# VH-VL binders against Carboxypeptidase Z (CPZ): the designs that were tried, part 2

Target 1, 134 residues: Carboxypeptidase Z (CPZ), of Homo sapiens (Human) (q66k79r27to160)
Amino acid sequence: NPAGECHRPPAADSATCVDLQLRTCSDAAYNHTTFPNLLQHRSWEVVEASSEYILLSVLHQLLEGQCNPDLRLLGCAVLAPRCEGGWVRRPCRHICEGLREVCQPAFDAIDMAWPYFLDCHRYFTREDEGCYDP

## First folded at step 11 (VH-VL; from G6 with heavy chain P104L)

Design M5
Fold by OpenDDE, look of step 11:
Structure M5 (fold): chain C 134 residues (1-134), chain A 122 residues (1-122), chain B 112 residues (1-112)
Amino acid sequence: as target 1 above (134 residues)
Amino acid sequence: QVQLVQSGAEVKKPGATVKISCKVSGGTFSSYAMHWVQQAPGKGLEWMGRIIPIFGTAKYDPKFQGRVTITADTSTDTAYMELSSLRSEDTAVYYCARGDYDFLYSYGMDVWGQGTLVTVSS
Amino acid sequence: DIVMTQSPDSLAVSLGERATINCKSSQSVLYSSNNKNYLAWYQQKPGQPPKLLIYWASTRESGVPDRFSGSGSGTDFTLTISSLQAEDVAVYYCQQYYSTWTFGQGTKLEQL
């Protein structure tokens, strides 16, 4: 993984890294996350009950295997962000934008909008900001 | 112990509609997908469709598309399968079966209903 | 759609002998992310619903005797009963759950 600057979540106090415990993100390249996540969820119970998490869990079925695992892992970077050294690392915007371009037809085919929690501008950062490829 | 209990046998005429139920007991309903499987007498298993109760969205096999409707009632932990425009070829045992909707943890259909016989005859 | 094809259609085996059932998928059911095969085996006895035996190609469901084993990867899979028991007489089905859900046509296992 490329080294980059770790950032404190804007809405978070001191970032304490915890073990990643999320089923549909169990294949992520990292094993520590923090609360709150990028959607301001503050516990596993809240994350697991969220529509965002449920969508990721059924994504393969919805898109007939298209864009999996890349899109799912992109979502995992938002729902359970990578935590290192007490700081959160954010996923790269260009990765999000690239996947949106490639995967948009799959969403259109099922009359589904691009997920709001995968807003590339809102939750993702540029390379010069220390982002990583999820 | 998780159990799926289906409604009783049905006898219908061609062109009629049948609706069978599958109630979950002893476990969670919304944490799983519910599948429906057809088995004609002496024949193999055929997947008809599934529903994810928490979303209320169903997916169907093209063979049954347009005639089958799968629904779920989370308040009663019950799934339903409705088959319209019945034909003699629809005479079969119909099973409901539970499966995980999380793709990374999918492990087949681990709990089955007892089956519901639907007989279509003139 | 992924088509599942079993072989043989029927098999007669003596008690205590090995039974082998094969299953082929028209497309790979191996998921690269977790390196798991989305393949299951079911046993069905007359008048009963199917029973899950094996999932992820080689993992036994709880309560399934160790004489049952699953093997294979990608498109070729095998169910093996190391020593046939009288209660193992049934129809066996393979199933992929990688893309939608499809069953093999079934294999009837009888006692010789």
Scores: ipSAE 0.476, ipTM 0.841, lowest interface PAE 1.0, mean pLDDT 93
Fold by ESMFold2, look of step 11:
Structure M5 (fold): chain C 134 residues (1-134), chain A 122 residues (1-122), chain B 112 residues (1-112)
Amino acid sequence: as target 1 above (134 residues)
Amino acid sequence: QVQLVQSGAEVKKPGATVKISCKVSGGTFSSYAMHWVQQAPGKGLEWMGRIIPIFGTAKYDPKFQGRVTITADTSTDTAYMELSSLRSEDTAVYYCARGDYDFLYSYGMDVWGQGTLVTVSS
Amino acid sequence: DIVMTQSPDSLAVSLGERATINCKSSQSVLYSSNNKNYLAWYQQKPGQPPKLLIYWASTRESGVPDRFSGSGSGTDFTLTISSLQAEDVAVYYCQQYYSTWTFGQGTKLEQL
């Protein structure tokens, strides 16, 4: 099954987890992330300038208060993935799929396509692969 | 010190259009939403709409949506509000104000322009 | 649309006495994820633009005197001036900024 996976825990630490510093993601349930993120951004400067992050920062305003915080936190899990014990944990696919079903009408109301970086089959993994609920 | 500087007072006839500017001086433009607020003489504050310049979208109160257009120019750090088909009840002071567009960090409208009086008379 | 209703429409208070202004929203402005109420209070003196006093229902803006305080949660909010000064004569507005941005009708505070 080719769904993405968390990196295996090594016998010793193989990566560095860093403090999450994105203000739009400051209410995430975790405090540590890593670079590169799931979109291959390599620094805070790149993330903060990205169209993906800008979209998350305006999401409440665009959807007129709908789907916040859940959709924003889902996007945060792509841009600032949870880092635990030197490995990245991916958000659960079934959470993404559930949110898309519930939130799609809000995007339709403003004639806006579902964001490409929230593709549930690309950035989100199954429970049997160690995912978490963002 | 950040300031919002609005264009000067206007006198208009019914049916005309007015366009008011709001320039950010001594501060950041693209980090905020820019709001427009109407205050008729002796009346309260009424929100007209806002624009998020970095994303480029405007949202309007349904009361004004057919007649108001809000735009922004990030190269000149200026927001604009255009009100068309003017009538006597549009006589008011019009304010611009800023607020952080990020919902977690929105502190309301923290900086206001000086106001622009628009008078609509025959 | 969230409707904001203030009471009273006007209020006269003696210097040094307590002034209380109430604001009610038609639906909750509390955001459960950060436990903050998206409600602001503004002061407007004649011929001047409004000035932000309080945000998140109870947090004073920089430079606002300690005699101003905000309280309440969900749908019911209060602005209190603990000891009225002559310079506090103004119109006060509450405003929600949870979904859209709507103002209460205003409360004129006068010196008795």
Scores: ipSAE 0.514, ipTM 0.817, lowest interface PAE 2.3, mean pLDDT 88
Fold by ESMFold2, fold request of step 13:
Formats: C-alpha cells, sequence, structure tokens
Structure M5 (fold): chain C 134 residues (1-134), chain A 122 residues (1-122), chain B 112 residues (1-112)
C-alpha cells in the first residue's frame, strides 16, 4: 500500500464456462454460464431447488403476463450469469433500474416486495465495468 | 400414466358449501399449476381459477372471486376447490386440469380429471 | 383479460368433407421471444372431460390423427379437420393460455 493506489491483477482465466441448463432460462441470448453463480450456488440441483429460481419460473403467471420476458431474463442473468472465454459478465445495473421502474407496480398490485436478488445494487454492475445487457 | 382423480358427485342445498378434491398420481404435483373449470349442463367450459402449489398462490376469475377457494396439499399431492354460498346456477360438472406453470413449457391443459357433478337443488 | 370468440356456434359436415372452426382472441397470444402462439384446441365428447388436440396453435398433441390441424397467428386461428370421420362428432373449444387461460364458447360439430 506504499504507492497509494489499488493495482488490478493482470487479466486471467477467472472461471470455467459450462452449458446453461435451466429450462426457465432457455431463451437467454447466451448458452454458457459458470459456477458458483452470483448467489453462490454450486450446482444445477441447488439452483433448481432455490426459491430464487422457483420465483423466476412462476413470474409470468404471478404478474399476469406483465414484465415477461425482460424481468425473467434479468433474473436468469443473476442465477446463470453469462460466461465467455473464461470471463463472467454481471448483468447491467441500468437495465435493472429501468425494469424496476416499469415493473414495481405489478409487484405492488399483488402486495409483494421486490425480490432481494433483483436489488439493482447487489448483483448488477455499471456499464464501465463491462456488464451484460439481458 | 398421469391421472387426476376427483372426489365423487355431490348433492347440495342452496347456500351450502362444496369441497372437491383432485389427487395427482403417476406424475409430479409440484411442477404444475392446477386449474379448475366449471361446465354447466349444456354449456361451455368456464375457467374458475388455478393454484401453483409449490408457490402456494391462487388466482380466481372475477365471476367466482369471494366464493371460491383453491388450495393444495403437497404432502398428499392433492388440490382442492371449495365453492360457498351455492346457488342453483352452480349445478355443473367441475373439472381439475393441470398445466405447466413455466410459460416456456406450457402445452395448455394436457391432463384432466374425470369431473365431479355437483347438483344444487332447492 | 383475453376474450376468446369461436365461429360458428355449430356446424354440420358430411363424412369425408372438410370442417373448419375459427377462433379469435381479443389480444395477441403470440409470444415474440419464442414465436409461439399460446393457443390450444380441445375436443369434448358427451360425458367425457375435454381432450387436448393442438397446442401452440399448430402442434398436434401425441396420438391426435393427422386430419386435425391448427393454423393462424396473433389473434386469428383455425382448426381444420381435413376429412371428417364419425368419431369426430364432438364439441370443440379454443383456449388461450397466454394469460388467465380462458376458453372460447365452443363449437358443436355434427355429422350432416
Amino acid sequence: as target 1 above (134 residues)
Amino acid sequence: QVQLVQSGAEVKKPGATVKISCKVSGGTFSSYAMHWVQQAPGKGLEWMGRIIPIFGTAKYDPKFQGRVTITADTSTDTAYMELSSLRSEDTAVYYCARGDYDFLYSYGMDVWGQGTLVTVSS
Amino acid sequence: DIVMTQSPDSLAVSLGERATINCKSSQSVLYSSNNKNYLAWYQQKPGQPPKLLIYWASTRESGVPDRFSGSGSGTDFTLTISSLQAEDVAVYYCQQYYSTWTFGQGTKLEQL
């Protein structure tokens, strides 16, 4: 810390990419992801049993057709983030914020809180950090 | 191989309540939405509502809202539909039917119960 | 909610002839992401539950004879029986399952 700045390490393989195998995410624009995912799930069995995935699978019927596919695909990018060439891309914060603005009323109408894993400041990154636009 | 088996026919007085069961055998219960459909004598099919058992959420058609309650018991793979304040117009066959709740994999209502006749007589 | 309207309410068709049933939805049932129309057709014979014939507007369910076909997109759909057989006498329903899963009023198909 004598230089007074944070030095980023050189680019290196940060992940091994695997085939995306979540049926509710099968229409995503990419076909590779990695483990652990952004929620620290380490296998398909864990993801498929998670409350987060179950919520995504019911979103269309829960919100009566509102916000589909955009909100579901946003959640897919959290549970199965795009992986390409050993690099994981986090979903873009500005996309999350835009979707929250238009979709929050649908959650309010059924008296449900905005899902924690769609909090735009937890699992989403800024454009200047190389984010993925689902 | 998948079967939806409904409880037997019932005769009720106006103002009473009926509760019909629908048991799933030979397949998964939690992977599907369970729908309830009314068919009055000589009339068409009318959607009453559905439940998503794994999420526990029910949705009802406005015509039945306030009189119908749809529930599920995942320990017995059984859905229930309860209709209260029965009227003569509620004389009908009631069907349960399943459909995948995952929108990308829904084929409509692919498996139906045998139907339960409810007769409301004055 | 999406309203489903069938026409005609009934029709009579001679054996071996073509039967055509139309269905119109008040809103599009086409999902642009997968280009599928969330429209189903059912057959119901007296004393029996409905039987799924067609899903996604044009895909035949397993075991449905080739003489049954579905067509159309968006809001306008057609069920066609290319050569009517005696066992095809039934009531036919269209249904949207894009949102809330509503049925058309039904079309009674009779042998002329």
Scores: ipSAE 0.437, ipTM 0.797, lowest interface PAE 2.8, mean pLDDT 88
Fold by OpenDDE, fold request of step 13:
Order: C-alpha cells, then structure tokens, then sequence
Structure M5 (fold): chain C 134 residues (1-134), chain A 122 residues (1-122), chain B 112 residues (1-112)
C-alpha cells in the first residue's frame, strides 16, 4: 500500500490530496484525489459537467453491464486520480490495454469508439513506473 | 415538482402505427433515462425499452424489438415511443417513466406519466 | 432475462393487520460492487400509474408511510405492510433493475 510510503513513485507527481467526492466513482478503492485531474479539470463542478464524466456515468447502461465495473473504475482513475501521501498515482497502461482489447466488441456493437480520455498511452503508465491497478 | 405529461388516447386499426409523446416539466430531461412500460387491460407491467436522451441511445425488450422505436428531443424535453404493425394485443395503457441512467445510483422508476391508452380494433 | 415471481397472486387482509407479499428473482439482483439489491416495489391503484414505494430492496421512497417496509437479499424479497389501511388497497409489483427491467406479475391486495 503506497499510502505509507515516503518516497515518490516514478509514476507519481506531487499534489495536494482532497477527499474523493464523485458519485460514479464512489466505489473506487481509494478515498483521496487531487486537482487538476488527468484531464486538467480543476473542480468538481467542471468534472461533473464534463462529457467524459457523463459518459462514464451511463457506461454501464450503454454497454449493458459489460466490462463493468472495471471500465468505469479505469475512467475514474483518470477523472479523479488516486492521491496518496501527497502524490498522484497513475493507473497501469497494461490494464488499460487489456480492457480495451476485451471491451472493444462491446463498443463496436453500439458504434462507439474507445473513449479518448481512456487513451492508454496518454493517461496511463507502465508497470515499472509504479502504476496501480484500478 | 417533476412531471411527465403524455399525449392523449389513440384508436388505431391493425397494421397501423402509433406514436406517443412524453414531455418532462419541472426538472432536467437529459439527466435521466426515459422508460416506456406497457400494461394491457387487467394485466401487469411490462418494460418495453428506454432511451438515454443525452446520448440518443435506445434499448428495447426483445418482445418489441423491430416494432418499437424510442426517440428523444432534448430541445423540447420530450420522449417519443412509436409502435408499428399494431395488433389487437397491443391494446394497452402505455406509460413513460423516469429513471437514473447511472447504474450505481439507479433506484427504479421514480416519476411516471399519467399513461396513454391505445386501442387497436378493426 | 431475469424473471420475477410474486406470491401470492391475491391477498385479503383485515384493516390493522399485517400484509406480506413475496417476490423471487430467477437470478440474484445483488451487485457485489456496491452491495446493493437492485429491487423495487411499486403500488398501483385503479386508473393511476404505478407509484414507487421501495428501492434498493429496503429504502422507502420519499413520502411513503413507515408502515411499508422492504426486506430480503439476493433472490428473495418481501414487502410488508405492518398495519393495513383502507388506502393501501391496490396492486403491488416488484421490479428488478439489475439487468434490464422486469416486473413481477403483481399481487392484488384487498381488504377483508
């Protein structure tokens, strides 16, 4: 558990942690996040009004329960990144890539592209960089 | 308070098409999903389908698949249900009902329209 | 599809007495992620739309009298009216909203 670590993980950035207050991410395994998030949103109002968050909120119904809660939690890792010990933790790229591969048929079935805010190369880090599995 | 107001009763012949409207007032249209429920005379409730207006995506029960079309107009806060190839068995009261589209906070259907009677007879 | 089965189909209860309606789902409607049962109860009076009474199996909707209560988990659920009032005469439906939406066949509650 990185919560007790004093050293900065390679994939972590210094940040001020705040309580996680995002309803569609209420079941996340962590309780603290930070602003700005990985999409550079700087307040809960902005996050909740964002198309990314709205998509995340309807994702279960859109995909008829497929790929959830893993996919939703993946999105939560971007919209409300994990913050512990004054550091932002980033989710693992290989987890993102794996879910994309498995969930692609579900997206294809509804003629929807993989969400841009779940770009595995942009918002996710390698395992050797100290990433975590959302 | 939030209200769902449906269009008036319809009388149709077999093979015809009916389109019912459901207008939302006193609340947000795009923050919820809209469901349609069928109730034949003296019978129970049967889910037909739902739409998420903000995305325009509809899902249908297989029983009605191919005959039912659910649409939404966010500019008028109105949902529509169109049922084609009408049969005598389609004689029923049709309800629109609001529900949360977030699965983690879904609690059923909390606001209902007054219902629209559709009578199919030769 | 998850099939919902209510019992009994009809029930007659005296005023002031307890009414109990059961609902069984063909599959569990308990979601492990949030540990909630995706089960609702509705009341429908003649000529009116259904009214939401209970959601999450045991949470009363706003404005619902405390004589109404829901219990159960997984596949077996119960709606209880602790002391029947005259205005409680209606048809009651259970509904799962775990996977799509399906209703029980309904239970007609009458005054004895």
Amino acid sequence: as target 1 above (134 residues)
Amino acid sequence: QVQLVQSGAEVKKPGATVKISCKVSGGTFSSYAMHWVQQAPGKGLEWMGRIIPIFGTAKYDPKFQGRVTITADTSTDTAYMELSSLRSEDTAVYYCARGDYDFLYSYGMDVWGQGTLVTVSS
Amino acid sequence: DIVMTQSPDSLAVSLGERATINCKSSQSVLYSSNNKNYLAWYQQKPGQPPKLLIYWASTRESGVPDRFSGSGSGTDFTLTISSLQAEDVAVYYCQQYYSTWTFGQGTKLEQL
Scores: ipSAE 0.739, ipTM 0.897, lowest interface PAE 0.7, mean pLDDT 94
Fold by ESMFold2, fold request of step 13:
Structure M5 (fold): chain C 134 residues (1-134), chain A 122 residues (1-122), chain B 112 residues (1-112)
Amino acid sequence: as target 1 above (134 residues)
Amino acid sequence: QVQLVQSGAEVKKPGATVKISCKVSGGTFSSYAMHWVQQAPGKGLEWMGRIIPIFGTAKYDPKFQGRVTITADTSTDTAYMELSSLRSEDTAVYYCARGDYDFLYSYGMDVWGQGTLVTVSS
Amino acid sequence: DIVMTQSPDSLAVSLGERATINCKSSQSVLYSSNNKNYLAWYQQKPGQPPKLLIYWASTRESGVPDRFSGSGSGTDFTLTISSLQAEDVAVYYCQQYYSTWTFGQGTKLEQL
């Protein structure tokens, strides 16, 4: 990904960018997101009350410190997708797949299924479609 | 001003069970994890476990696993710790304490209950 | 899994003098993403619950006098009382909250 070049992801969606204001995602590498998010939530109130967001907020304690921050930031990329220049950038599928491989044992240890909203083939795009590494 | 108010002292026989309550008043219950800490007479602090009431998940230190049950009742803003098969070594003060469950905003255990003395003797 | 070790087990310090308590963790408690050390210090007086003094290794809790300060990073941490007062006689505990919640064994601070 060439920094400082005019590069617009081919799969980008048209969007109005707003400030990212989710405390569990406050260490994300970007400051702007959009509504609806990738789960079709349409407001901060809906996101903050969602089971998906609550899971991210407890994730560190739930997995006993494993996979933080990478897995939490991956989830943040679904709930608060990066928005720049009026376009949504989707997180990379290969990053999701790599994290699932290394983090699946932590979920297995607590008898918890991999979260549905982290399905690598649903919310994550390929590198040739202009994805980014959250 | 948030307070954690624990149930009163208990005297128990070996083999009995004790259940200690910890009620949160003057603050939000669902935004925190509730921890339980044991302190035997003249000894240091030992973490027993915690519950995250909004998620409903409890975690225990292996030393107490199998004998301790930690629960929460969000309708009364109260956490409970139940210790079964009591032994004389379980004579201690038991504290509840709260902490934010979000790792980015965790400041340790910022508010503590007053403690509950449990005495186990025959 | 992180073991916390304090030193010394006890110390006696004259009023107005500096007291220094050390805490070592068996693993780093530094979270590189926010550059914070997940290390807390507590004060406990006889018959009372512990009181939070310092979190994130060096941030003073509200209402804690400025003579209390914390320092260190990674695995080595220090609590300093710059000028001991009689009310500072207590047991002090460090605690990591990076992975789970583990206390040091405590340091009894007495007036010399």
Scores: ipSAE 0.495, ipTM 0.818, lowest interface PAE 2.4, mean pLDDT 89

Design M5
Fold by OpenDDE, fold request of step 13:
Structure M5 (fold): chain C 134 residues (1-134), chain A 122 residues (1-122), chain B 112 residues (1-112)
Amino acid sequence: as target 1 above (134 residues)
Amino acid sequence: QVQLVQSGAEVKKPGATVKISCKVSGGTFSSYAMHWVQQAPGKGLEWMGRIIPIFGTAKYDPKFQGRVTITADTSTDTAYMELSSLRSEDTAVYYCARGDYDFLYSYGMDVWGQGTLVTVSS
Amino acid sequence: DIVMTQSPDSLAVSLGERATINCKSSQSVLYSSNNKNYLAWYQQKPGQPPKLLIYWASTRESGVPDRFSGSGSGTDFTLTISSLQAEDVAVYYCQQYYSTWTFGQGTKLEQL
C-alpha cells in the first residue's frame, strides 16, 4: 500500500506497492516492493523460480559469509525493489561498485563471475538521481 | 517422510578409494545442501564437507581437502562422497545429512542417513 | 575455525532428575542480521545416526519432547533435560553452523 511519500524522488518510478514476501530478503530495511521488479519479473512465483533468486539464497554459503549481508541485500534491491509511497526506489550505483570492488576476490576464489543482475551500470542509479543504500 | 538412504558397508585396502551414495526419497533434493560427516569408532562427529546440488558447488574441511570429493546427481536425487588414498584412520561410519542452503533459514542437519561403515584394513 | 567445547565429557543422572550439558564456542555464533544463534543440539544413540533436537539454540525440532530445552546466546549454550527418562541415555553433541560446521566433542549421558 502506497503511503507516506507524495513526491517522486528522481531515481523513482511510479508503481503499485505490495508487501515484501521473499524469504531470502526478509531482513531488508523496507517492507514493500513492486512488480515488475528490475529484472521484469511479474510475480513471486517467477521471482522464486529465477536463477537470480536461487543465487541470492545460496550466496552466503557460496562466499562463506563474505560480503554478506550487504551483497545479498544489494541483490534484493534488484529482485524485490523498494517501493515507498507509490514509487519504486533504486539502489545506488556507487554502492554496487564499491561492493563489487571489495567482493570480487570472493567470487574469483570460487571461479564465479560477478552476477549479471548486479550489473552496476544497468540496474543501479547515480547519487544525484536520488538513489538509496540498500 | 523424507529419508536419506546410504549405500552398504565397504571393506577396502589401504590406498584404495571408496565411494558412498546417499539417495533422497520422500522430499526435494535440490532444495537443500547435502553434508557428509565422519565418525570414527567410539569418537565424535566430524564434518567433512557439503555440496549444494543445485549449483554443484562443494566445500570441504581442510582435513579432508585433496582426498574427498562430494558430488550430486540431481536426476537421481543422489549425493556421493568419494574418499581416496584410504588409510586405517579412515575406518569410520560416514553419514550424509541434509541442511538448508539458505543461511537465513539454516537450522542444522535435520535428516540423516543411516550411516555407512567403511573398514580400511590390510 | 570455530571450536566447540562441551562440558562435562560425561554425566550420570538419576531418572527423573535434571541433566545439564554446556557448550561453548570459541567465537560468537550470533548473527546480527537476524539475531539468531546458529547453534544446534543432537542426540545420538548407539548404532544410530544423530538426531536433531534443538536448532537456533532454543527451538525444538518437531517431535522432540518438551523436557528438552536449549538456552544461551553468543558463545555459551546449555542443553537441559528437565526430567531424565531411560530413553534419554545417549551422547549429545552441540554444533555451530554459523561458519562452516563444527561439532563439540560430545557428552555421554548415562543413567545413575
Scores: ipSAE 0.666, ipTM 0.882, lowest interface PAE 0.8, mean pLDDT 94
Fold by ESMFold2, fold request of step 13:
Structure M5 (fold): chain C 134 residues (1-134), chain A 122 residues (1-122), chain B 112 residues (1-112)
Amino acid sequence: as target 1 above (134 residues)
Amino acid sequence: QVQLVQSGAEVKKPGATVKISCKVSGGTFSSYAMHWVQQAPGKGLEWMGRIIPIFGTAKYDPKFQGRVTITADTSTDTAYMELSSLRSEDTAVYYCARGDYDFLYSYGMDVWGQGTLVTVSS
Amino acid sequence: DIVMTQSPDSLAVSLGERATINCKSSQSVLYSSNNKNYLAWYQQKPGQPPKLLIYWASTRESGVPDRFSGSGSGTDFTLTISSLQAEDVAVYYCQQYYSTWTFGQGTKLEQL
């Protein structure tokens, strides 16, 4: 990967960046995202009603304080991916893989499957493709 | 104005079960966790457990695990706490209290019910 | 689990004087991401439910008189009543809500 270049365009050639408006993601290091998100949600109303967002909002209490903020912010990068200059960045696969390894025991302890939208091979990409490290 | 209104006082024999209701009025039910807190006469506050109604699964303090069941009915905006195998040391006032389940926006337990006295005797 | 310890267990203070109650947690309740301490203070008057006074260690709940203030960070916290009023006679509890929900044992504040 050449320095400073993105190898994949966003889902649309000219993504429009909008203000991030999810309260459970308010401590994200970026302020702009786009629609549709990586799960194809097209409005804040749809995101806020989604089971994926609800899971992120309860995650700290569900895992008894484990994996916060890292896992929540990873999920935020799926539901509200960073948008910069018309370009959408997918969250980094290696971050997802590292967090899964560390956090899987917390899910096992409550007999809960790893969330499908945090599958490291579906919504996450490699660093040489310009991924975002949440 | 949000209110948590609990069911009335109860007198029970040892070994019995009690079920207390907590109804939310004047505010949202689905945005909060509902907690239950025990206070024995002249003693401090002890957390028993909570439910997150929008998610559905309750969590209990180990002291009460196995005897307490916390449920919620979203259609009536009511939470319930059931305590079984009652003993004399379970004589206490029981409170419901709400708190935001989103960690970034939690203010502790910001609204409390009026309390329900449960007396376990002879 | 995080253990909360208050001191003193009981305190008598004259009207108009300062009252100070300490609370210590066995582990830090500071969340560095938002720089908030997940510690609350409650007031409980006889025959009444607890009332939230302070959250995030130092933020007063709406409608709480400004003579109540909270301070501290990490593991050491203080509730201060700058000038005691008769209606402040109550039991005071600290509580951590960083990981689970644990109350201190309470401090009974009496008018001297």
Scores: ipSAE 0.527, ipTM 0.830, lowest interface PAE 2.3, mean pLDDT 90
Fold by OpenDDE, look of step 12:
Structure M5 (fold): chain C 134 residues (1-134), chain A 122 residues (1-122), chain B 112 residues (1-112)
Amino acid sequence: as target 1 above (134 residues)
Amino acid sequence: QVQLVQSGAEVKKPGATVKISCKVSGGTFSSYAMHWVQQAPGKGLEWMGRIIPIFGTAKYDPKFQGRVTITADTSTDTAYMELSSLRSEDTAVYYCARGDYDFLYSYGMDVWGQGTLVTVSS
Amino acid sequence: DIVMTQSPDSLAVSLGERATINCKSSQSVLYSSNNKNYLAWYQQKPGQPPKLLIYWASTRESGVPDRFSGSGSGTDFTLTISSLQAEDVAVYYCQQYYSTWTFGQGTKLEQL
């Protein structure tokens, strides 16, 4: 688990960090998150009821273990973003793109589209913006 | 408590189609997968397929592929299993069973229906 | 597909004695990412649906007596009843849920 940065990364947002309390993301490499998440959910109740969270929870079943835990953790970075030192950390775009390339066939095999909340361009940041590897 | 209630016994001719229902009560329907399991008289359990209702995604055992169709109606919390081109060998008790899914909370098939007897005879 | 093979097919045990049922998978059902075995045990009595006893190879389902225990890893698993009770007479099935779902052929446990 990398140490927090002294300076705000370009893509980081100021936030109040809270304890990570999401079952499907309990094995994340960080222990603190923030609200709202990257999908603008503002409570655990909303997150847990969301279709995005449900999808993450069924990924193992849907893909028969393929691409996990990496894909699940990628989703966790969006649903429960890493929070350190009062700043939200965003996951790296190249990690997302790499996983999409590798895992796309698994989704195609079950006639499912790549999840919209894993849009690499929308929710992930470049290396020079202080991103991290989920 | 969560219960799965299946439709009643069926008697069919060879070549016919049977459709069995499984209704969930006392719990969530969309938060679990629904499995169907075949058990011929005096024989073991055989997995036929499963559906994840919230996504409508079904998967089948190759043995039944092409003859079995599993569907779900989230508005009525009911899963269905349709088996076509029935044969005498399809005479069996068919169970629906709920399967948990979560990276940390996978319990297997923890809730079962009472079973539905399907008899295929000339 | 993963094939599950139980042994023995039938077992007779006296009340109060230990009953042991084995289950082998044709492939490992151990998932390296979480280090868990995707293996369950079920009990089925005549005229009843199966009942889940053990999941993750060794975790007892709620309400299952302590005399039931599961052990093993990878491809070899064991269900143990430490002290057989009359109510334990049933057919027992192992099941893998690592890749799709497959059951063992079942083991009939009878009382001597």
Scores: ipSAE 0.287, ipTM 0.786, lowest interface PAE 1.6, mean pLDDT 92

